# VHH binders against Uncharacterized protein YOR238W: the designs that were tried, part 5

Target 1, 303 residues: Uncharacterized protein YOR238W, of Saccharomyces cerevisiae (q08634)
Amino acid sequence: MDEKVELILVPCHSIWKSSSHPSDNSVNLGQLPEYWHLAPFQYEGNDHLAFIKHGLTAIKLLLQRFDTATVIFSGSQTKKEAGAISEAQSYYFLFEKLIRYVMSNDNIDVPNFDNELRLLLKEVKNLLSSQNVNVDELFYGGSITTEEFSLDSFDNLIYSIYRFEEVNKKFPQKITIIGFAFKMPRFISCHAKAIDYPQSNITYIGIDPKPANYNQTQLSKYYDDLVQMEDKNALSLFSSDWYATKDRLLTKKRSRNPFNRTAPYAQNIFCKENGKRIEGIEDDEEYFETKIKCKMPWSSPRQ
Key: E = the ipSAE of ESMFold2; O = the ipSAE of OpenDDE; V2 = 0.75 times the mean of E and O plus 0.25 times the DockQ between their complexes.

## First folded at step 1 (VHH)

Design p7 (from p1 with R98K D99E L100P G101Y Y102D D103L F104W W105S S106E S109F; framework vhh_7pa5_2)
Fold by ESMFold2-Fast, scan of step 1:
Structure p7 (fold): chain B 303 residues (1-303), chain A 122 residues (1-122)
Amino acid sequence: as target 1 above (303 residues)
Amino acid sequence: QVQLVESGGGMVQPGGSLRLSCAASGFTFDDYAMSWVRRAPGKGPEWVSTISWNSGSISYADSVKGRFTISRDNAKNTLYLQMNSLKPEDTALYYCAKEPYDLWSEGYFDYWGQGTQVTVSS
């Protein structure tokens, strides 16, 4: 059996409503916004379709790298109205349902999917069929799993690395992140740097939300606004609070943690022994130089 | 310190109009997207409309498209909802809501006001 060396990370952005049933007796595969616990800003771009593209792309890559990669859906129990179900768990269940649906049906035309999703779903079905992949092996064999304690994008990266080690008994030598393209700078330039993970060992696959029926001018303005907002409300904050331990980023973590979840990873240096997250780092550059730089299991060139 | 105070609700007949206002304080208003959310009798909260911090992005629920208009005045720290062609189905308590500071986060509304009642009946 080949060694697991690659983490395929899917940061989660919402919770799928698995118990929602259409009034027209069709199947719930996450194709409508009402099948998700969406925040208001997630409607314009049809963010829910991007979530499905992220997970299907991860499964496509896994099928091409089955013995060397582990897919990790990352996201905690962030929605009080959803109950004690994590973003990661809801993605896992959705993709299991979706894959079983396409393997049991010759007609896989899912209403409300866009052309990119239809093509991607066909590609995944063809890979599953041509490789004679058993769906139970795909979901229950350890190649797809969840990380259920992340509250922001910094957590998505560091906790998924610890989760990978928990499952495979070694840290990933390569990370492929599948997420929004507009969020790439925070993962590469902020989060990877903050934990001393080599940027050369990270591949980022960006898939953005796409508003329906927008012309080229409207679409250009939408993405320009998206990048400007990302810089103003996220990237600039992570640039001055590398570990999300103070100010606005810590307030966000607390508001997204209605069930008081704490990460259980034994090697997690960002939690105290009692499971509580470290807070109030005054000098992130000093913390990096004294606690992180050249001290992490992945800091050295590895095989 | 964050406070959101809604006003402008009332009773109106079908086909009528109302303009709701939300006065915001305790935070930098022009750093955040703002939303209107309503709760009808016997129903859960329904998102109505969102406007980005710079008014560059505006979204509406299908049930109100073409009838409602969201706007904001950043100099006055005020959010507005112009409601036209009101229907009995629009009867609800209307809330002003502040978005999370990271608009690309998967969080809930960051903060909700106390609400203003809109009743559409003959």
Scores: ipSAE 0.000, ipTM 0.343, lowest interface PAE 11.0, mean pLDDT 84

Design p8 (framework vhh_7pa5_2)
Fold by ESMFold2-Fast, scan of step 1:
Structure p8 (fold): chain B 303 residues (1-303), chain A 119 residues (1-119)
Amino acid sequence: as target 1 above (303 residues)
Amino acid sequence: QVQLVESGGGMVQPGGSLRLSCAASGFTFDDYAMSWVRRAPGKGPEWVSTISWNSGSISYADSVKGRFTISRDNAKNTLYLQMNSLKPEDTALYYCAKDIDYGEYFDYWGQGTQVTVSS
């Protein structure tokens, strides 16, 4: 077997409703907003279609890497109304269902998918067919897995790195993150730096939500508003709270943990022995310099 | 101390209109998204609408799209909900809610204002 060197990280943003069934003969493949536990702001952009693009892009990339990568869906049990199912597990189940659907049907045109999804689905089908991929091996062989304890984007990155090591017995030499383009700055400029992961070894593939039937003026306003909201509610906060251990980011993290989940990653220096996250770091720059810099398994070695 | 005080509820016949207001204090109002959440008799809370800190992004539940309009006045620290074409199923206690996770978590609700739609 070739060495697994690349983490393909898909941060999750919602929980798919696997038990929802249409009233007609169509199949639930996540194509309608009512098939997801969406937050209010996720409707305007058809965010659920972006979630499907993220996962399909990850699978496409996995197939193009010929068994040198691991896809990790990352996200915890964040919604009481969904029960004890994680964002990550719901994505895993959805993509297993979608890939099996694609391989079992001659016509793969899914109602309510946009043109980008239709093209991406055809690309994935062609790769699966040309490589004679066994779907059971793809999903059960360890190339696609879940990280189910992340409560924010910082956790998405650090917990997925430790999950990769748990599965492959080594840390990733490179990371490809597939997520919203408007969230790229927090992953590259905040999270990677905060854990001393070399930015030169990270690739970010950004796929944003896209409102239907908007003209250019409406689209420009929509994306400007996304960037402003991202700055206000996340990016500016991570600039002064690198590890989400205080203030608004900690309050948000606690609110997303209705089932009181704790991360099981024993090597994780951001958790205590009981799995609970460390809190209340007073000086993030000092913490980075004294505890993180050049001390992580993935840190650049000193000359 | 965070305070949210709703007003403007009442009794109205089907097809009628009401305008709800929420006076906010104890936090920097223009730093947060704000939402309306309702609770019908015998049911759990249902999200109705969210507006971002600068009014740039607005979202509605499918059940109220085209009938309700959310707005805010940051200078007055006030959130509004204009409700038109009211239906009996809109009968509920309506809460103003402070967002800390843009529609995913509301860390504070007011006491609510009752809206009753009946003939």
Scores: ipSAE 0.091, ipTM 0.580, lowest interface PAE 6.4, mean pLDDT 88

Design p9 (framework vhh_7pa5_2)
Fold by ESMFold2-Fast, scan of step 1:
Structure p9 (fold): chain B 303 residues (1-303), chain A 125 residues (1-125)
Amino acid sequence: as target 1 above (303 residues)
Amino acid sequence: QVQLVESGGGMVQPGGSLRLSCAASGFTFDDYAMSWVRRAPGKGPEWVSTISWNSGSISYADSVKGRFTISRDNAKNTLYLQMNSLKPEDTALYYCAKDFTEYDYVWGSYSFDYWGQGTQVTVSS
């Protein structure tokens, strides 16, 4: 009996360094930037703390949904220097470690966590304790899993939908995306629309990076820059390349795939029979009208 | 127009030291984090170090920790990288970068306006 109806999607943005060891008495729970394979732009806002907030929020929501949701961490093997470890797999390992830490310790104060993380961690601990959650069942029972082939945000959405079906034998009736607030427009207005997934069945929970010690003027400039860069490097590009099959988006996708991985999802209409991604869609609106609209398993049925 | 001009590169022996400088103009320097990124021939880009607007947060790649020191002088709109105990593996073009959401080395995008031509560091015996 399949009671799972909701996909809780966590798009991943980095790879946690599970083998990094603290120089003090603390344990590596991702709390320092050096515990991650960060890109240069991820330091100013303490992006690594936002990654931890995303995953903990997903687990909190999972526990509040009881047996009706599946958490999927989504992200491929995007960093040559990290080896054959996906973003999704590294998040899964980090959160398994963090939840086991929470359940094994009375004092759960983690150095370098901000107040939001400390509160969130206590909320998660309380839910785990009040529901008598078996941690092995939580991580090994299929309620939390990985999608390891996504190379961009469009892949995050469509591949996680296919991964959900692979795990639960049916497509999600509801999707909750937990990610950066500044990325919400691409998921809702571009990606969901491009695959004909009803926007009324999608909830977006936005948690942005937060620079330390910035005044309001500096915070305003920081977030304005994020929105401007998001528009230039993603939102405007997805507006003219809905499926990331051409031009700059395709080049970016190829550059994020150092191990040349191909998505294995049998129901995936965006891959050829050999597992290779479809490329070169010349007219996205025509493709949507003829191949996608009212034809997807999640499309609203015609009356 | 944002301009970043790197200097201070050169040829040194293993174990030597160099100090790189980056002169920034065209934006409010003390409102942004700044980074050093390097690229060796035949390799992809490697992030080296980042410093926050007020020097309150500093981070280094594992490969350079304990050997390199990033600093900034907001009054002079200048970013620095002090490189000590240089190794042959440090041979690369070193770029000063205004911190941003994405750097795409394949496509010249918004990020190219915020990168200089780089300064060459060669460590050989």
Scores: ipSAE 0.000, ipTM 0.338, lowest interface PAE 11.5, mean pLDDT 85

Design q1 (framework vhh_7qbe_3)
Fold by ESMFold2-Fast, scan of step 1:
Structure q1 (fold): chain B 303 residues (1-303), chain A 118 residues (1-118)
Amino acid sequence: as target 1 above (303 residues)
Amino acid sequence: QLQLVESGGGLVQAGGSLRLSCTASGSDYAMGWFRQGPGKEREFVASISWSGGSTYYADSVKGRFTISRDNAKNTLYLQMNSLKSEDTAVYYCAADYEFWSGYSYDYWGKGTRVTVSS
């Protein structure tokens, strides 16, 4: 069969509640915030609708690149109240349900979806129909899979690369990341650089949360707050802790791991021989120069 | 570790008002209020961004409740007006470092009880 060369990465941000039942005759397709384990700050922007846009965009891209791409949903078991279900597994279940819904119904106008989702869903339905896609092959054939150990965005990138190799027996030659536009700088300028993955081989597709019924002034304040908090709580921290092995980033990572899980990727240089994540890198620039630069399976030749 | 302490709960007559407070051990968090009524699942009430510039409300409380914060005092507030019997619940303060990623519900207070009587 054709060689898999592209990783389509969807970093996950929440857990879908597959067991939530609507009180009306509608189907739970993630369209309401109560169908998700959302943090308080995720309500204003309808973050849950952005999550659905991310996954549908990944599936759209996969349908255009079926023989050469693998979609990976990335995110661990991060919520104690959700139990032993990962962010990644919940996205996988939701998108399987959504695609089967689309293929079995003539009316696909899901209540509470915004216009962007309605258009995207129709586009995906058209691709599925025109290509006569076998939905079982799409979900069970290895083209869509999960990475269930990531606890932060650095993990999203590095663990999904190792997961891609685990599934396809080779590292990705190209990565397409589909996530929030305001998070693009951390993936491109911090994470890709920190692991020596060529930036020229990464495409980022950004889809941000979108508050409903906001005027221009309210939208401006919303996005300004979003960018400010991204800088303060992530981007600035990753600039001085490239690998999340110390300080506030390590504390945050530990708080997201209520079941104390460890990543199983045997080739992962960021784990000790006993499987535990490395910690306490004192000089990230020196670590990069001596341990990472030109030494990773995906490193470009010295330029 | 972040500690959240709610206060201000009590008994109030229908149509009355009550203000809840939540004191945090740090100010570097997006914050919100949730509630759990008798025999019900925990539900979202309101959220506020770090700067206080953006707020979001559940439809059931919109126009009646106002969320605000005083970062100098590390305090979150919920002003509850026109209280109804269905507002009877234990109210929880919640906070998260990851405003954009939603990784944790782990930062919760112990709750403060609100009872609305007729």
Scores: ipSAE 0.116, ipTM 0.604, lowest interface PAE 5.9, mean pLDDT 86

Design q2 (from q1 with D96E Y97P E98Y F99D S101G G102S Y103L S104D; framework vhh_7qbe_3; at its last look DockQ between E and O 0.70; V2 from the best seeds 0.00; counts 0 for: pae E 4.5 > 2, grease 24.7 > 24.2)
Fold by OpenDDE, look of step 2:
Structure q2 (fold): chain B 303 residues (1-303), chain A 118 residues (1-118)
Amino acid sequence: as target 1 above (303 residues)
Amino acid sequence: QLQLVESGGGLVQAGGSLRLSCTASGSDYAMGWFRQGPGKEREFVASISWSGGSTYYADSVKGRFTISRDNAKNTLYLQMNSLKSEDTAVYYCAAEPYDWGSLDYDYWGKGTRVTVSS
């Protein structure tokens, strides 16, 4: 535990349906959209495959850095129709199933996986085999865990940092975030800054959705729309609301919390006297300067 | 608080056409249609980006249904042509008013019933 210094963070984007069964009696490894709780826009880009890529990439990196890294799947109970299951839990169980599948089968080809996923599976299998890693140890030994209270990307970062400390009894010295490439700016330029985490100690690995059978023009349009939506609905908002305590961002958080969960980590940096998260910060800059800057356990000394 | 109101459902003969509408309080989010047939789970029908520049359809409706939107009227449409009995369902409008990512269909309408008779 003393050697754990790196947080590998996977912000979750949906909930895997573990109880869903294929009609052909095949194994549910998340390879089809119907095995997920997807938003309408997540179908076009086959986002579910990107989710799997995120997780497998995280596990690959973990295996390469087994002594020093911890993987954290991050995401709360965000969907009423899914029941009281967190995104993070669903990811955790999906990848446990997937890794067990990989280790138990010579043929690890999964229908509907693309070439990138097939390659990732092979790489992961090779790493597991070469290192003689026990799957139980991998998932139950503390190297992979969940953060189950995050309601947005800001929460993903800050709550996972505290989850890391909860597990390893020290704060991470470096963070690797695996997610959509178009979300990188909000994590690096907004969230990290807002919590005074050194940006130089964060690495972002971007893996974007990919629509099937699109020509170059169609793809260009698709990605342009993603960037525009990201800017309008996230980056611009976090630029003016650093801690998601105002208006649209707060409303979004509330809407993603149908089971009324309270984050235990909120009390650490954004808590009122009554233990509730602060709402309606009037001046984010002032709040940062007076409450956050050089005051966090991970803050770098500023001269 | 986003409210979605579907309209345009009704009884139609096989091979016929129907146009559904969904009114929303805003235009800066992605929208889509879902449907739930008798004894079936809710299924995806079509989606459209906030700008209307990107559309996606379920295979079962591709070539027959067209999703569109009028942002000036804050209205989503679903033009349904060549309707089949299998299209009988309650159709629901969904909107994603928030961040691209882990967002659920935060807002659903009450649905409009479409019945296709053979």
Scores: ipSAE 0.203, ipTM 0.666, lowest interface PAE 2.0, mean pLDDT 89
Fold by ESMFold2, look of step 2:
Structure q2 (fold): chain B 303 residues (1-303), chain A 118 residues (1-118)
Amino acid sequence: as target 1 above (303 residues)
Amino acid sequence: QLQLVESGGGLVQAGGSLRLSCTASGSDYAMGWFRQGPGKEREFVASISWSGGSTYYADSVKGRFTISRDNAKNTLYLQMNSLKSEDTAVYYCAAEPYDWGSLDYDYWGKGTRVTVSS
């Protein structure tokens, strides 16, 4: 019955503080960094605006292919100071609030949004109006949902694939990931390959952070530093730890789980004893060749 | 394991200066300073990239505070000038591997107290 074939995946990167109340009586639509639980590196790039661009881009794509796609916001309860709310659920709440706000108001000029965000909001509003899509159906009708157990980018991909199957009763035939452009290689060249997802069926839409008031020299240095740190501290780690089961990546994953969340995906290849993740894979290439390649529900058919 | 040790806090009069330092076991991390007043949530103060090539400041401290790092000594600094009473807080050094997206920060120092008397 359901013709859902495409997963539109938004890996989450922070938790929006829905209860944050500005002293000037403005509405909290995520437009200021203090409305989010941000890491140090996320302030310089105005990463919170990129988070909003990621979600709005996902909703725009969904509206263009409403009957065949499902948007999944992906991220766990990763911040003790935020309480028992996941990154994914906070995104879901924010985007519902934002979309209802713009559909209920003629004024789309949200303070502190940049020009790209204002244009994207207008595009989404126009799509909702022109396609006669009910906002309640958009958010409550099963077209947008959450995956709330992911603790790293590998989890974002594999858990969202299983979540898609959980809600749609079949695995996605294609995946579009919307995230930071500088992170594309880890998703496409590491994670998708590690789980044998066909390269022809997965695409990545990248939207990077944008520091305010930087000249071209400052911007070039900023993005050069991002790329170098991504290469050094993520790509190199995943190159020797494809499934995030070893020391540094596993330690980081554990530190991001203050609420002891355990994913319920029984089909997950990393479960050995009633949901326990596999740890310490010694030879990732051998594990892939013997356990993963051509053996996943989404693997390419054997010729 | 990364360890972070802050120092340099103390009592200063408004308008004065103070320099905080934080010793870390490496330079492969984005680092920053946060602060927390009594009964308040931690708030961002400043951050610096692993190379030292990019710095960023909260609006409330921009122009008064300067973040820097000496990777040869694995030390992060915060020069605080023109201090105000509202700068009173415990100042924390924080580090996180670049773009890992942790919200619980992998490593925190124990903090150093700064008190600014009016």
Scores: ipSAE 0.293, ipTM 0.689, lowest interface PAE 4.5, mean pLDDT 85
Fold by ESMFold2-Fast, scan of step 1:
Structure q2 (fold): chain B 303 residues (1-303), chain A 118 residues (1-118)
Amino acid sequence: as target 1 above (303 residues)
Amino acid sequence: QLQLVESGGGLVQAGGSLRLSCTASGSDYAMGWFRQGPGKEREFVASISWSGGSTYYADSVKGRFTISRDNAKNTLYLQMNSLKSEDTAVYYCAAEPYDWGSLDYDYWGKGTRVTVSS
């Protein structure tokens, strides 16, 4: 009876190493940085723990909205060393493994999880148990799925909207994005605006990386540096290149596509007829006014 | 594209010191050192923020290794003190533009070999 109206979007930031084997016979649930294909900047903040918080928060929200929401993990095959596995697919496999683990074990204390993860995992286990959730239905019934062609945060938003329509036959009326708090401005002020998606229909849940054993001065410096680098390497660039079709953002996008994949979404207006991404938009304001504004399926209210 | 060149590897006695260097085409990167020992997977050693204000170390090297950078020279350093036989490895420099999350072979150096003798 209830329509699927809400997209719960989890932008992915790495690839989990499902084949990594612990030397101590513990189970690999993504709890160590060695279990991920991490970039140098992702170690200091224990970014891998934030990735797990993002996905568990998405599953928690899904359980609270079961009949009206779809969780989409978004991210392409972005790591040459990982091979032909997408960020999104690796998150999907990790969360399926993690949920099955907590439902099969009375003691769910995972070593190296921080206190926030421990509490979140307990909340999710309690919701699964109290609602008598069938784990196979949760993962195989279409409530949790992947979007595997996104190469940047702009793609994360627009491709997940098209993926949602592919799965549910309708565009999302509401979007909840679960990601890093420091990335909120680019999603709200840049990406949503660039595609004419109403900002009033977007909720952003921010969960940042957290360095362990830092005092308040070290934490303040870490987050200040993080925000400054976000501005320098992303936010300021998206302000003048709304669709990531030029200069540094295009170079970044190409570096994240080692297998030269193209998105298959039939309704994607940001691809040419041959499936290749549009590049070299000279005037983003004019492009928005002539091609996007008041012309998107989500720009117009349903009759 | 970004090119990374490591140097400073060699043979050193246990308890000794060695300094590795890595040159890059620019300084707008988070940078780090990784290593791969004989018959082992590549493991993280240390990372440093763009400003050089934040450093992070693997537990196995804390108190013995110091990572630093000179942005005017586009150079990353790893000062290794109190070297142990377990530190024997090929050491790789890695650089990644903040927020790219892409780690291609061109963003890794070719490595420099460190052998710690008894």
Scores: ipSAE 0.304, ipTM 0.678, lowest interface PAE 3.7, mean pLDDT 86
ESMFold2 (binder alone), look of step 2: mean pLDDT 82; pTM 0.837

Design q3 (framework vhh_7qbe_3)
Fold by ESMFold2-Fast, scan of step 1:
Structure q3 (fold): chain B 303 residues (1-303), chain A 120 residues (1-120)
Amino acid sequence: as target 1 above (303 residues)
Amino acid sequence: QLQLVESGGGLVQAGGSLRLSCTASGSDYAMGWFRQGPGKEREFVASISWSGGSTYYADSVKGRFTISRDNAKNTLYLQMNSLKSEDTAVYYCAADTYYDSSGWYEYDYWGKGTRVTVSS
């Protein structure tokens, strides 16, 4: 009966194909890349396995903090070929299926899961069993929900905060973000700062993609490339476009919105009354102090 | 500096086959093929990881095209079967794949392209 105070945020990166069935009648639990609507770059690192690690880690954390935390999967309808299913909704359905599979089977060895996933799945099963958790309570009791309008990582943070308030009637006092380690700097140094959310109230748990069968030299190059690309295509751009409302970041955001979706959050200052995104927001300290910070419920009181 | 040189383009009748090659000055790179048809924007065709263990194809070419690589020869291949008039394009080799997992990616090294014309 404790008050919900912690947002456990899982930014989503793809859409799971719930209707894909293997020819050998094995269960689709997201373990193969063809079970996802992957972008071309997501194959090398087995990104789909990292997505499953993110969600299982969030559920593990929720089980340890059940009365005080809410898990939110965040991501919009970003793939025209997937139709009217959001990244967030597809993760929700996958994890409900995976947890029900774990609870109904003694053997939980899923083919193509790596050793980290096998260990994590066993840990989650042990927590579910030891706490006598009801799966319907876990998924339908409000402790796990979706935020389905985010088009980039800035949206992931701010829209999930508004979604948390919609569900729990209060803003989160603590945020735990579970995502790629190489993306931590944009969330902590850019997004949290852009909305004046205290960095001391954010915990980041980083789980990166892992290429199979790479030697140490290949792994070093792969991760160096991830960091360089993160800087080139996101971190450096967010440094001069804090709200993703200009130039390259806005073009990217528009390209991820094939169904022209608009965010419905009542307290969302980054959208117009009709839910359309505000464009051309200034990215300087004066605008931040005078127009943004004063409207954030968690910031210092406005005089 | 990485250099990419494409070869193997030409004229072919619908239903025919072509194999494109791309020779790189190094083999430690993820690589891919893109194409640009007349009056169209450049589109993704296929990609392959450094090890060759992971491949991805655009839906328009699945089942017809096969990407492969020979790291000992620093060469990338695209085997194109059952060619259609819609496959007519300049095909570009790209290397040293970068990305962010929000669906944005970029290849930093590009060849000059090789022209493929499929007659009806």
Scores: ipSAE 0.013, ipTM 0.381, lowest interface PAE 7.0, mean pLDDT 84

